# VH-VL binders against Probable molybdenum cofactor guanylyltransferase (mobA): the designs that were tried, part 6

Target 1, 202 residues: Probable molybdenum cofactor guanylyltransferase (mobA), of Natronomonas pharaonis (q3irt2)
Amino acid sequence: MGERTGVIVAGGQSTRMGDVDKTVVDVAGVPLVRRVANRLLAVVDHLVVNCRRDQQERLAAALEGLSPTFAVDEVPDRGPTAGIMTGLSTVETPYAAVVAADMPYLDPELLEYLFERADSHDAAVPRPEEWFEPLHAVYRPEPMAEACAEALEAADARIITPLSSLDHIVIERDAIVEHGSLRSFESVDTPEDLERARERLS

## First folded at step 19 (VH-VL)

Design o3 (from g1 with heavy chain E105Q)
Fold by ESMFold2, fold request of step 21:
Structure o3 (fold): chain C 202 residues (1-202), chain A 120 residues (1-120), chain B 108 residues (1-108)
Amino acid sequence: as target 1 above (202 residues)
Amino acid sequence: QVQLVQSGAEVKKPGASVKVSCKASGYSFKSYYMHWVRQAPGQGLEWMGVINPRGGWTSYAQKFQGRVTLTRDTSTSTVYMELSSLRSEDTAVYYCARGGKYELQYFDYWGQGTTVTVSS
Amino acid sequence: EIVLTQSPGTLSLSPGERATLSCRASQSVRSTYLAWYQQKPGQAPRLLIYGASSLATGIPDRFSGSGSGTDFTLTISRLEPEDFAVYYCQQYWSSPWTFGGGTKVEIK
């Protein structure tokens, strides 16, 4: 019943779709990152956005009125593990959701379930198919940030490495389908994905 | 059936505070934003602020920043609006209104309104 | 802050006539994030239109909305006696969630 934080990892995004930062690309009249933020805020109390320094002004504009706290990666391009660490280092609530900035179908019901399952553990991480979804998960901030820091000191950028040192539970496909939708994990990576998102989210 | 029931009319003196309640029923209280809108006699609708009932975070119109406070009690599905340092200009009907679950904050259900009269 | 300007302030018409109400935003409300409300004396507002053009549940089809960006219109194709009321537009693109000043539709 404690307060919750949502962390959007927006840093390290490539210039896919030309020279445009896809986090602020318009999806049916709403920036991509704002669609993620709106769904996240249905479940959490505080919003943190991890980003590169060069994105901060654009993200602030896209998220106007939502009062985000920015967690800036001063050393860019260290990958998702660094982004998670930086974002979670600002969190003061007992648990935080960590979500990618390019998943506009984020399912609040599934995220609610992840918070429930994370209770009394360090993390609840979905595995809808072959891979873990560490950028769609709930973590206890301090243990996860420390695990990320240790992985980065060992020059191991693999996101799976921090999980191996945590008391984590895995949410498998059948539980995901029962408590939410697999669409939650769909990302916008290509122009075709963007067009599909514009049609679905109109 | 979605219902928003507000507390009764209030008469206050300038400088006092008022606290209006809005009890929600018929839906998942924590899943929808709750807004407050007021209307002075013969005037239009004026948005005052919003609360997210799940976490209690709030956002206020600049005009009311520092004077309005929105709170909620999730155990009773109730939102409260407190307006301090009342002036005669605060005489109005105050409405709670249910917003959306996500980004779409239009108001599909409204409370019956609470008349607050500020007179000396 | 997005300011909404409604015109006219008062529209005097007879039953059976077409009413056209205007709402202009100071900046784009994108994705047609605009709603219209009706308010009768002594009552709370009632949602008519959301998304600039989508009818709310239970609203008669004589009401229609159009527009995008900054210019929006509410049309009542044939006024009924119960349609004489005040109408407000509201934007919901960004906080603060502002209303227009209203248009009173009254019997001529």
Scores: ipSAE 0.006, ipTM 0.519, lowest interface PAE 11.1, mean pLDDT 87
Fold by OpenDDE, last read:
Structure o3 (fold): chain C 202 residues (1-202), chain A 120 residues (1-120), chain B 108 residues (1-108)
Amino acid sequence: as target 1 above (202 residues)
Amino acid sequence: QVQLVQSGAEVKKPGASVKVSCKASGYSFKSYYMHWVRQAPGQGLEWMGVINPRGGWTSYAQKFQGRVTLTRDTSTSTVYMELSSLRSEDTAVYYCARGGKYELQYFDYWGQGTTVTVSS
Amino acid sequence: EIVLTQSPGTLSLSPGERATLSCRASQSVRSTYLAWYQQKPGQAPRLLIYGASSLATGIPDRFSGSGSGTDFTLTISRLEPEDFAVYYCQQYWSSPWTFGGGTKVEIK
């Protein structure tokens, strides 16, 4: 297999955790994003972190020693589609895993499976229920980045738009459970989530 | 049981390179980081570097930047440590040590060590 | 980098006595990401404690670890003859991973 890149999308704003950047919040002694990065590094060769400019310094500190490449959004708060675009635009490997910064239970085994299923396609995207998990998916960087760019130009920030234009494999619930855990998609969005994460990861 | 078996002792001249192997068994090789630690005679332990489970990501101690290269072969469950531009000060026992799967990089299993002697 | 300083350099004790080893970090080690190792002559190090206070598999409970922030302690409640060795602390919070200089526990 070719080399792989992991792209962490960290530029989003938390709506339920106040003014704090939840991506660097301490989860059982480790910044949230670092937990994601460490799990991601289990299945990739390179690490890219997409973020806002104002986040970069604290993310760099949180990820000290991991030497990620930062893909900084030129325009902040354009949504995850913009983050994906920016992150993937820096990727040189044939495939990249794109994950949100707030999923501390990321399952490397599931990602490994997604990389395998993505072969010969533009993307492998989980659909554990009625919706896709595009922030836990594997993409060809160029096609996805281009699709994202087009979507943004059309003022459509929904990730489903660029995804729909790609040759993508849908990974259904049964396959997800077989090769990973549904917990992989659980995010830390609330203080309650954070407390649960601290308890679970202690 | 988990085992890390390293290659045999090496004797090198200054300026030469040495490549030490560490063959892992008894666990899922592709799931764990591997570290290298050396110990000069009568001295303490010195961390050299780490390689991630896939092998594409490495991190080295600044002291060895530019001289050390870690690689791994998943097909043979083997990790390699190559140290170039050898000096007499590089005379030491070199250990591979299994790290954790993610952020918990303590070393629960160690190779038996490989003695590298650098002398003119 | 995080520098770990161990003290004392040498600890001379008799079997049956309590051993207390110190490891001080130059800066706070988050989440007590600290481990202790034992090394006997001619052998590779052996993991004793991880997470500052968790006993590694197969390690006798006479070994215990404590501490947080910058100060950590390894305690051997009652020294056995096989416990005379060199002990190292190690932090794994961030790269570079670093070891202390070691404490030699020798028989008095």
Scores: ipSAE 0.854, ipTM 0.942, lowest interface PAE 0.5, mean pLDDT 95
Fold by OpenDDE, fold request of step 21:
Structure o3 (fold): chain C 202 residues (1-202), chain A 120 residues (1-120), chain B 108 residues (1-108)
Amino acid sequence: as target 1 above (202 residues)
Amino acid sequence: QVQLVQSGAEVKKPGASVKVSCKASGYSFKSYYMHWVRQAPGQGLEWMGVINPRGGWTSYAQKFQGRVTLTRDTSTSTVYMELSSLRSEDTAVYYCARGGKYELQYFDYWGQGTTVTVSS
Amino acid sequence: EIVLTQSPGTLSLSPGERATLSCRASQSVRSTYLAWYQQKPGQAPRLLIYGASSLATGIPDRFSGSGSGTDFTLTISRLEPEDFAVYYCQQYWSSPWTFGGGTKVEIK
């Protein structure tokens, strides 16, 4: 099988978590991003973390021992499309899984399935409900990075724009449930989410 | 029941290579990290490296960088540790140890150990 | 790397006595990532405690772990004859994974 890379998109500011960077907040004694990284790393060969410059040091500390490569945004706060672009631009493997840093329940088995389904396509993207989960998807790095760049140049920061230009296969709800869990897409966005996560993972 | 069964004792000359196997059973092999730890005679425990469930990611102690290679075979539920350029100081008991489900954690199950003797 | 120093090197006690083993880290270790192991002669190590204070499955409750930061302790409330062995602490937060030098609990 071909080599794989995992890309964690950890940039961006969470207005709902105050001045605290939620990506490094402890969830049952483990930094949030580390829970994501541990699960992602189970099914990939390389680990990349996209972040802002000011986040890098504390993310490196939170991921001590995992030795990720950091893909730092040149311009901060351009949104997840910019983060995906920056992260994928450093990837040399045929495919990469892109995941958000705030999804502590991501299922490695589902990611494995996405890698399998992505074969011969530019992307495999879950659609558990009415919307896509582009921050829990598998991409060809070059096509997706280029698509993101074009979207940003057109002043369109929505992830759906670059995704729509790719040859992508959609993984529907039934397949998601068969090969993984819908919990994979639950994110920690609020203090209440954080407390819920601490209770679930303790 | 979880079992880690390692290959038999090895006797090697300096400069040679040794490859120790660790066959896992009783659990989902493809979900757990696997570590290797060695122990020289009368000495303490020394961590050597770790391999992820997929088998494409490894991390080694700096002391063994360039000499140790971890691999795994999902079809046989076996992890391998190869150590090259053997020295007398490499004489030790080598252990495989299960290191967490989808997480780098503590070592809850250990192989029985493989004695590797390096002598001229 | 994080260096773990265990003390004492040897602890001589009688059955029924309380054993207190120390593990000191060269830098702060997240308590969630500190473990204790027991090793008897000719055997592989056995996990006793994880997360500094959580008892591993099948381990008697006479074993307990405590501590945070740089100071951790393994306690055996009442030594049984089978408890005389070497004990190692370990951190699994930072690479390389490191063990303490061990404490030998021997019969007095």
Scores: ipSAE 0.923, ipTM 0.957, lowest interface PAE 0.4, mean pLDDT 95
Fold by ESMFold2, last read:
Structure o3 (fold): chain C 202 residues (1-202), chain A 120 residues (1-120), chain B 108 residues (1-108)
Amino acid sequence: as target 1 above (202 residues)
Amino acid sequence: QVQLVQSGAEVKKPGASVKVSCKASGYSFKSYYMHWVRQAPGQGLEWMGVINPRGGWTSYAQKFQGRVTLTRDTSTSTVYMELSSLRSEDTAVYYCARGGKYELQYFDYWGQGTTVTVSS
Amino acid sequence: EIVLTQSPGTLSLSPGERATLSCRASQSVRSTYLAWYQQKPGQAPRLLIYGASSLATGIPDRFSGSGSGTDFTLTISRLEPEDFAVYYCQQYWSSPWTFGGGTKVEIK
């Protein structure tokens, strides 16, 4: 297959832990977002980071040497659908992974499988339990960015609405476990999660 | 337990290419970055590049860009380093070195080294 | 590219003495993205320290590392005969993953 892009969505309000921007919080000597980026780069050729303007310098420092391209949200805090749209609008490769900035256990084997399953479709989206994981999926950039734009114009904030417009494959729990690990979807949301990540990744 | 076994010494003429193999055992081959480092006689260590065996992503030092190619064969747990357009300055010992699990890190295990001699 | 400068180039000491080796980076290696390796003639390097201060598996505690950002130190608290070798620092924060020029620790 051709070249691949990975998009890290770092710009939403959910990337905060209290008053702290968790994307650059130290996890056993490595910023959280850098742990995600390192795992992405095991599978992709180009790195795009979606963020707010006020994060760009911190994220650039955290990702020094990895040559990220930044996709800055024009209007901050419009939710993850806007972040996906902004990130994917910069992608020039046929397929891109879109991942959250707070999932440091991102499984490269699972991500490779998602790229393989997305081939000839618009998206491959995991559903490990009840809900889809749109911030842990592979998309064809243009169709997905257009679908996100349409959802935002219709004032539909639900992150799954863009998928209704796409030819997408759902990766169910059994396939996730067969081709990777459910740990891929674990996020750092609380101080307890952070402490656990520091212990696991040290 | 963890072992990196490299192919034997090579003698090459200027302008030729060399391909050095590094076979890994004792760990999950696809989960660890593999780096290549060389050391010219009497000189220090010089990083050449890195490959992720899972997806095949590579990154090279600018000095070697366009001359070095890293590849892998996951079925044999082997990484290959090919250096083209050899010149006498490429005479060195070439090492493979295991990097971090899913991360670009320091090198905890090294191959025994492969001597490549380039002479007229 | 981050250039690592090691000093001194050669350190002549006797067994039992303390060795202090310096590594200075041309740019910040952020928190602790710095490793130290030992190399004896005819052998591959061996990892001693990672994360600037963490001992690698099987390395005696007479080896210690410190520093952050641009200035790093490897200390051997009491030299043993097997410690006479060349020591390299290496940064792994920013591509390319560069090495210092080495410090040779030799018997006085």
Scores: ipSAE 0.018, ipTM 0.607, lowest interface PAE 8.2, mean pLDDT 88

Design o3 (from g1 with heavy chain E105Q)
Fold by ESMFold2, last read:
Structure o3 (fold): chain C 202 residues (1-202), chain A 120 residues (1-120), chain B 108 residues (1-108)
Amino acid sequence: as target 1 above (202 residues)
Amino acid sequence: QVQLVQSGAEVKKPGASVKVSCKASGYSFKSYYMHWVRQAPGQGLEWMGVINPRGGWTSYAQKFQGRVTLTRDTSTSTVYMELSSLRSEDTAVYYCARGGKYELQYFDYWGQGTTVTVSS
Amino acid sequence: EIVLTQSPGTLSLSPGERATLSCRASQSVRSTYLAWYQQKPGQAPRLLIYGASSLATGIPDRFSGSGSGTDFTLTISRLEPEDFAVYYCQQYWSSPWTFGGGTKVEIK
């Protein structure tokens, strides 16, 4: 349809590597979040990064030259639902991809397909196995941000709650494999994951 | 087998435009960034800009902003660089160069270069 | 914009000698977002080194790179006749991508 936005959700407690901010750790010469951003920019026109205030300077350095807009969580650590809400609230394009900051194998072909499938709906959300991947999906920004806000007001932080109030379509495993790679959903959560990513992306 | 083949030399007058083509083969064209670099006679290399052939996203050096336009034709695996309002200082060899697969990085393959001469 | 300053501008040496070329960035190119290219007259540049120290495919091991942050070197351990060329460093951390001014390695 028109211009597209990509939102990287980089904040929250999912930083699991102790004192080190996982989003900016080096993966074969490139910060983790920058690998995600590079792949996202193959499909979108505008880059938004949701983060905690304490990450902003580091993320700006890691993403120098890519012109990100920052959507800072003023109340940190409210979980992924809050991060999605904050990120999408800044989006002015009709559709936005929302992706986690720790998925360095993000598949641009799959994202393209998600944008196509989301057209005329509020969301396109993959389900490669038994779980939805709400941090690897395409959303209509306003309906999704409003649904997230409502879920948070009801003290229901589960990400599936916003989806239940949206006109969403599910992209099942067969379609995922046909239009992309299941590796797209692999994340870097542990030192072992990091070393594996360094080997694969070197 | 990666090849980048550019269009032939051109002679232009000041104020004109030039459009240089770069045809790619031997790889997945839509998956790699394509850069443009120029070199004036006896001078060094100067980066002009980059295009992502899949989505068409572009970024230009500030010096060329407003004068350079990068486009592509995915059906022919070809990128184009158009430079407008030519001046004598634009006399140079213009190269296309392949960047990384989904990555903004160094340039592993270069076109043969296209000489553009701007003279009255 | 990250400015790369190469030194010396010209390096006059004999075959068999060791060449050391320097590239200094005006600000950090992170750890190792630096490449080196060789260019012979009438030819396009050829990638020699990426990631500051990784040898590109097909490049002889007499070429090596080192450095990180702001200070980088390219070393040619024993110059051969085909090595007399111009060498450029390039950073690929921050747009715009920038090149050094080049070091011409010529026969003394």
Scores: ipSAE 0.007, ipTM 0.584, lowest interface PAE 9.1, mean pLDDT 88
Fold by OpenDDE, last read:
Structure o3 (fold): chain C 202 residues (1-202), chain A 120 residues (1-120), chain B 108 residues (1-108)
Amino acid sequence: as target 1 above (202 residues)
Amino acid sequence: QVQLVQSGAEVKKPGASVKVSCKASGYSFKSYYMHWVRQAPGQGLEWMGVINPRGGWTSYAQKFQGRVTLTRDTSTSTVYMELSSLRSEDTAVYYCARGGKYELQYFDYWGQGTTVTVSS
Amino acid sequence: EIVLTQSPGTLSLSPGERATLSCRASQSVRSTYLAWYQQKPGQAPRLLIYGASSLATGIPDRFSGSGSGTDFTLTISRLEPEDFAVYYCQQYWSSPWTFGGGTKVEIK
């Protein structure tokens, strides 16, 4: 088996939780990002965390024992495309899973399936509904990082731009349900989401 | 039922290596972390390291860094602990212990232990 | 590393008595990452408590865990003959994983 890397995109401002960094907020006694990292780490060989400089210390503390490599954004708040680019630029394995830091219900079995389906392609991206889940996908690091860089240089921060330039396989709803769960894509964005998560994971 | 069965007792000379196996059954082997803990005669428990479900990620206690190697074989549901450059101080009972499912957690099931004796 | 100090080293009690075991951490440990184990001579450890206060499956409810921060306690409400053993606390939050030195509960 080829080596794999997990990339957690933890950058970005939590606009709906005030000044609190939601990535380190406790969900049933465990930091949100740690729940994501624990599950991601189950199916990869290396762990990378993309974040802002001001987040790094808090994230390091939250992920104590997991020994992640931090890929710090040179310029903060450039959006998820920039985060993906920065994270993947540090990856040396043939494939990497990219996941958002705010999806505590991440299913390792789904990720395992995505890695399998990504074989011979630049990416495997879920499309549970009308839209893609690019922050829950598997990529070849170099092609995707380059595509992201080009998009950003063109002042296009939409993830669909770099993704459209890649040989990507789409994982449809039925396959997602067969190999994982749709709840994998649920994020914690609001205090209400946080409470629901605490109830579900307690 | 969950079961962890370890290989038999070992007697080694100083400087040699030992490889202990831990065969798992009764659960989804590919979903759980596995830890190794040892216990010298009359002493307490000492954590050695952990290996993730996939088998490509490990973390070791600094004391054993460079001497211990954890591996796992999904096809046989077996985890291995190899300790090299053995010393008399390595004489102990070595345990494998199941960690969490897709999470680094507590140790809910333990192997029966493997006695490793290092003596001239 | 987080050092866990257990006290007392030995606790001599009679069946039916209450046992209180202490585990102190050198720094704060999240309660969800503190466990207790029981070990009898010639046997592997057995999980008793996880998350500081959650009873493991199959463990009698005479065992209970409490505490937070740096101070944790394992309580055996009424000692049974089979409860005389060595007990270890463990933190699994910070690397390396560390155990306490153990408390031996022996029969008086």
Scores: ipSAE 0.923, ipTM 0.957, lowest interface PAE 0.4, mean pLDDT 95
Fold by ESMFold2, look of step 19:
Structure o3 (fold): chain C 202 residues (1-202), chain A 120 residues (1-120), chain B 108 residues (1-108)
Amino acid sequence: as target 1 above (202 residues)
Amino acid sequence: QVQLVQSGAEVKKPGASVKVSCKASGYSFKSYYMHWVRQAPGQGLEWMGVINPRGGWTSYAQKFQGRVTLTRDTSTSTVYMELSSLRSEDTAVYYCARGGKYELQYFDYWGQGTTVTVSS
Amino acid sequence: EIVLTQSPGTLSLSPGERATLSCRASQSVRSTYLAWYQQKPGQAPRLLIYGASSLATGIPDRFSGSGSGTDFTLTISRLEPEDFAVYYCQQYWSSPWTFGGGTKVEIK
């Protein structure tokens, strides 16, 4: 039972709703990113937040009291592969969870299961439907960061490319439902999603 | 039902350390944050720190940083608070208090308190 | 650190009267990160109100909370003999999770 790190990927275009940075918008009185961080900290010992430089001050305010370390992308908007690489490059624990900043229903029981399944592998990645969820997964930091760096150097920023070069285990829908909830993967993307989250989390 | 049962009263000399236990029952121990709060005689409440029992993540009030250590034993559902380099102003009742499920929030259940007396 | 200032220090009232207790924060606590506790002599605190205005389970509805930003109020609509106690507010927005200094409610 080694120490664990959680990385929140908060940078990138998908974290904006118009001119508003949705990561710091209030969901029933709590910033969206803080709801994710609280749930992540139920499973991990250290919190890392990957972000753009222009977000750092706002994220620090939203996460006051939680002692995050920031992993800033000096070149913004290079996609999720860059965010994962930057975040994992700062991690010193044997395994780290990587989660998106817009999943306020993050399920700590499922994350615990992912850490357990990642043991002896480079990654444990859920596939609840057709697509992998690489921003809700557990990785061995160094191999994953290296794979991301190679993909970016080859100008292939697709998030799936690093996984193809790793010893990874896929957590299929049946196992996800048995050890957690599919709601864990629900994100806040639209004003309607935000209002729904406000109702559910109030 | 939910119970937090703390270890018994302690008398210590200045410079010593004390370790107080808080045994939880009646709920999912690993799912709730645990906080520690103290109250000096005739005084108000003072927050000391918090631990997540699942992973062991901790956060401490700056006043106690370097002197307080929170740990847990998940096999016995017990949280421990150790306070070192004791001095007379550390004389107080020490409480454990349950926080939110997966979230840092207010305290809905409290232990009975442990009196720690620091005297020469 | 967010400082919470409670007033008055002591409130002396008769049974059946309305009690109004104030808590002021040195910074905004986003109105939903404030709780109220009751503490009787020799006992641990007991949660009354969370989220500034939500009643905790098992607490009688004569207790209510209100306020926003930096100014918060606990109201006891009709004092009962068992309401003699010290009342504390607490913020849980920013570490450290600070408490107010308390208001002692005395039954005349």
Scores: ipSAE 0.016, ipTM 0.613, lowest interface PAE 8.3, mean pLDDT 88
Fold by OpenDDE, last read:
Structure o3 (fold): chain C 202 residues (1-202), chain A 120 residues (1-120), chain B 108 residues (1-108)
Amino acid sequence: as target 1 above (202 residues)
Amino acid sequence: QVQLVQSGAEVKKPGASVKVSCKASGYSFKSYYMHWVRQAPGQGLEWMGVINPRGGWTSYAQKFQGRVTLTRDTSTSTVYMELSSLRSEDTAVYYCARGGKYELQYFDYWGQGTTVTVSS
Amino acid sequence: EIVLTQSPGTLSLSPGERATLSCRASQSVRSTYLAWYQQKPGQAPRLLIYGASSLATGIPDRFSGSGSGTDFTLTISRLEPEDFAVYYCQQYWSSPWTFGGGTKVEIK
């Protein structure tokens, strides 16, 4: 297979824990986004981080030594669809994994499986329950970026809109469990989540 | 069992390049990072760089930026370290060392080392 | 970069004695990201301790690691003849990965 890129969406959703950016919060001695990046780098060749302009410096510090390419949103807070669009627009590899910055349990084995299943398609997207996990999926950069752009122009910021326009393979729950863990999709959104993550990853 | 077998000793002149190989066996090659560490005669250990499991991502110590290149061949389970513009100070034993899968990059297995001598 | 300073540079002891080696970091390092290695003449380093206090597979329990923040310690409870070697600490908390200068444990 060709080279792969990992895209971390860190700026598509404005979430904070107090005055601290959630994406750089310390989780058992490691910034949250760095845990995600470390796991992505296990299965990709290049790293892209989508973020807001105001996040870039602290994200750069949190990811020091990993040398990611930053894809900065021109307009902040347009949601994850805009973040995906911006991130994928910088990707030059045939496929890219797109993941949220707040998933510290990202499973590289599952991502590997998604890359394999994405072959000859525009996307491979998990559906562990009734909903898709588009921020834990593999895409062809150009088709997905274009689909996102069209959705945003139509004032539809729902992430499933661009996905529905693509030739995509759905990875169902049974296959997810066979090749990874459902924990892969757990995010850190609350202080309780953070404490649980700190405990689990200590 | 895990084994890292490196290529043989090298003798080079200043300004030349050297390429050392490290062949891995006994584990899932595609799952682990590989590091390179050198040791000058009578000196301590010096980290040079790392290459990720796929081989597309590398990171080098600032001291070696522009002179070192790490590559990886999955089909042969081999990692290569090329050092260019050699100088006498590059005389050392060069080790490949297996890192972790993700963020825990301690070195649990080492190659036997490759002696590189740079002399005019 | 994080600088690791090991002390003493040389430790002269007799078999059966307790050895205490220090590794001090220029900034705080999470204990999970500190390792110790042993190197004998003409050999590659061997992992002893990872995560500051976890004993590597096959390593005798006379070796132990402790510490947190900036101060870490490797202890050999009772030196065996085969323990006379050079010991290195290493941090993998932040890039670049760095080693200490080493402590040589030699026979008195």
Scores: ipSAE 0.867, ipTM 0.945, lowest interface PAE 0.5, mean pLDDT 95

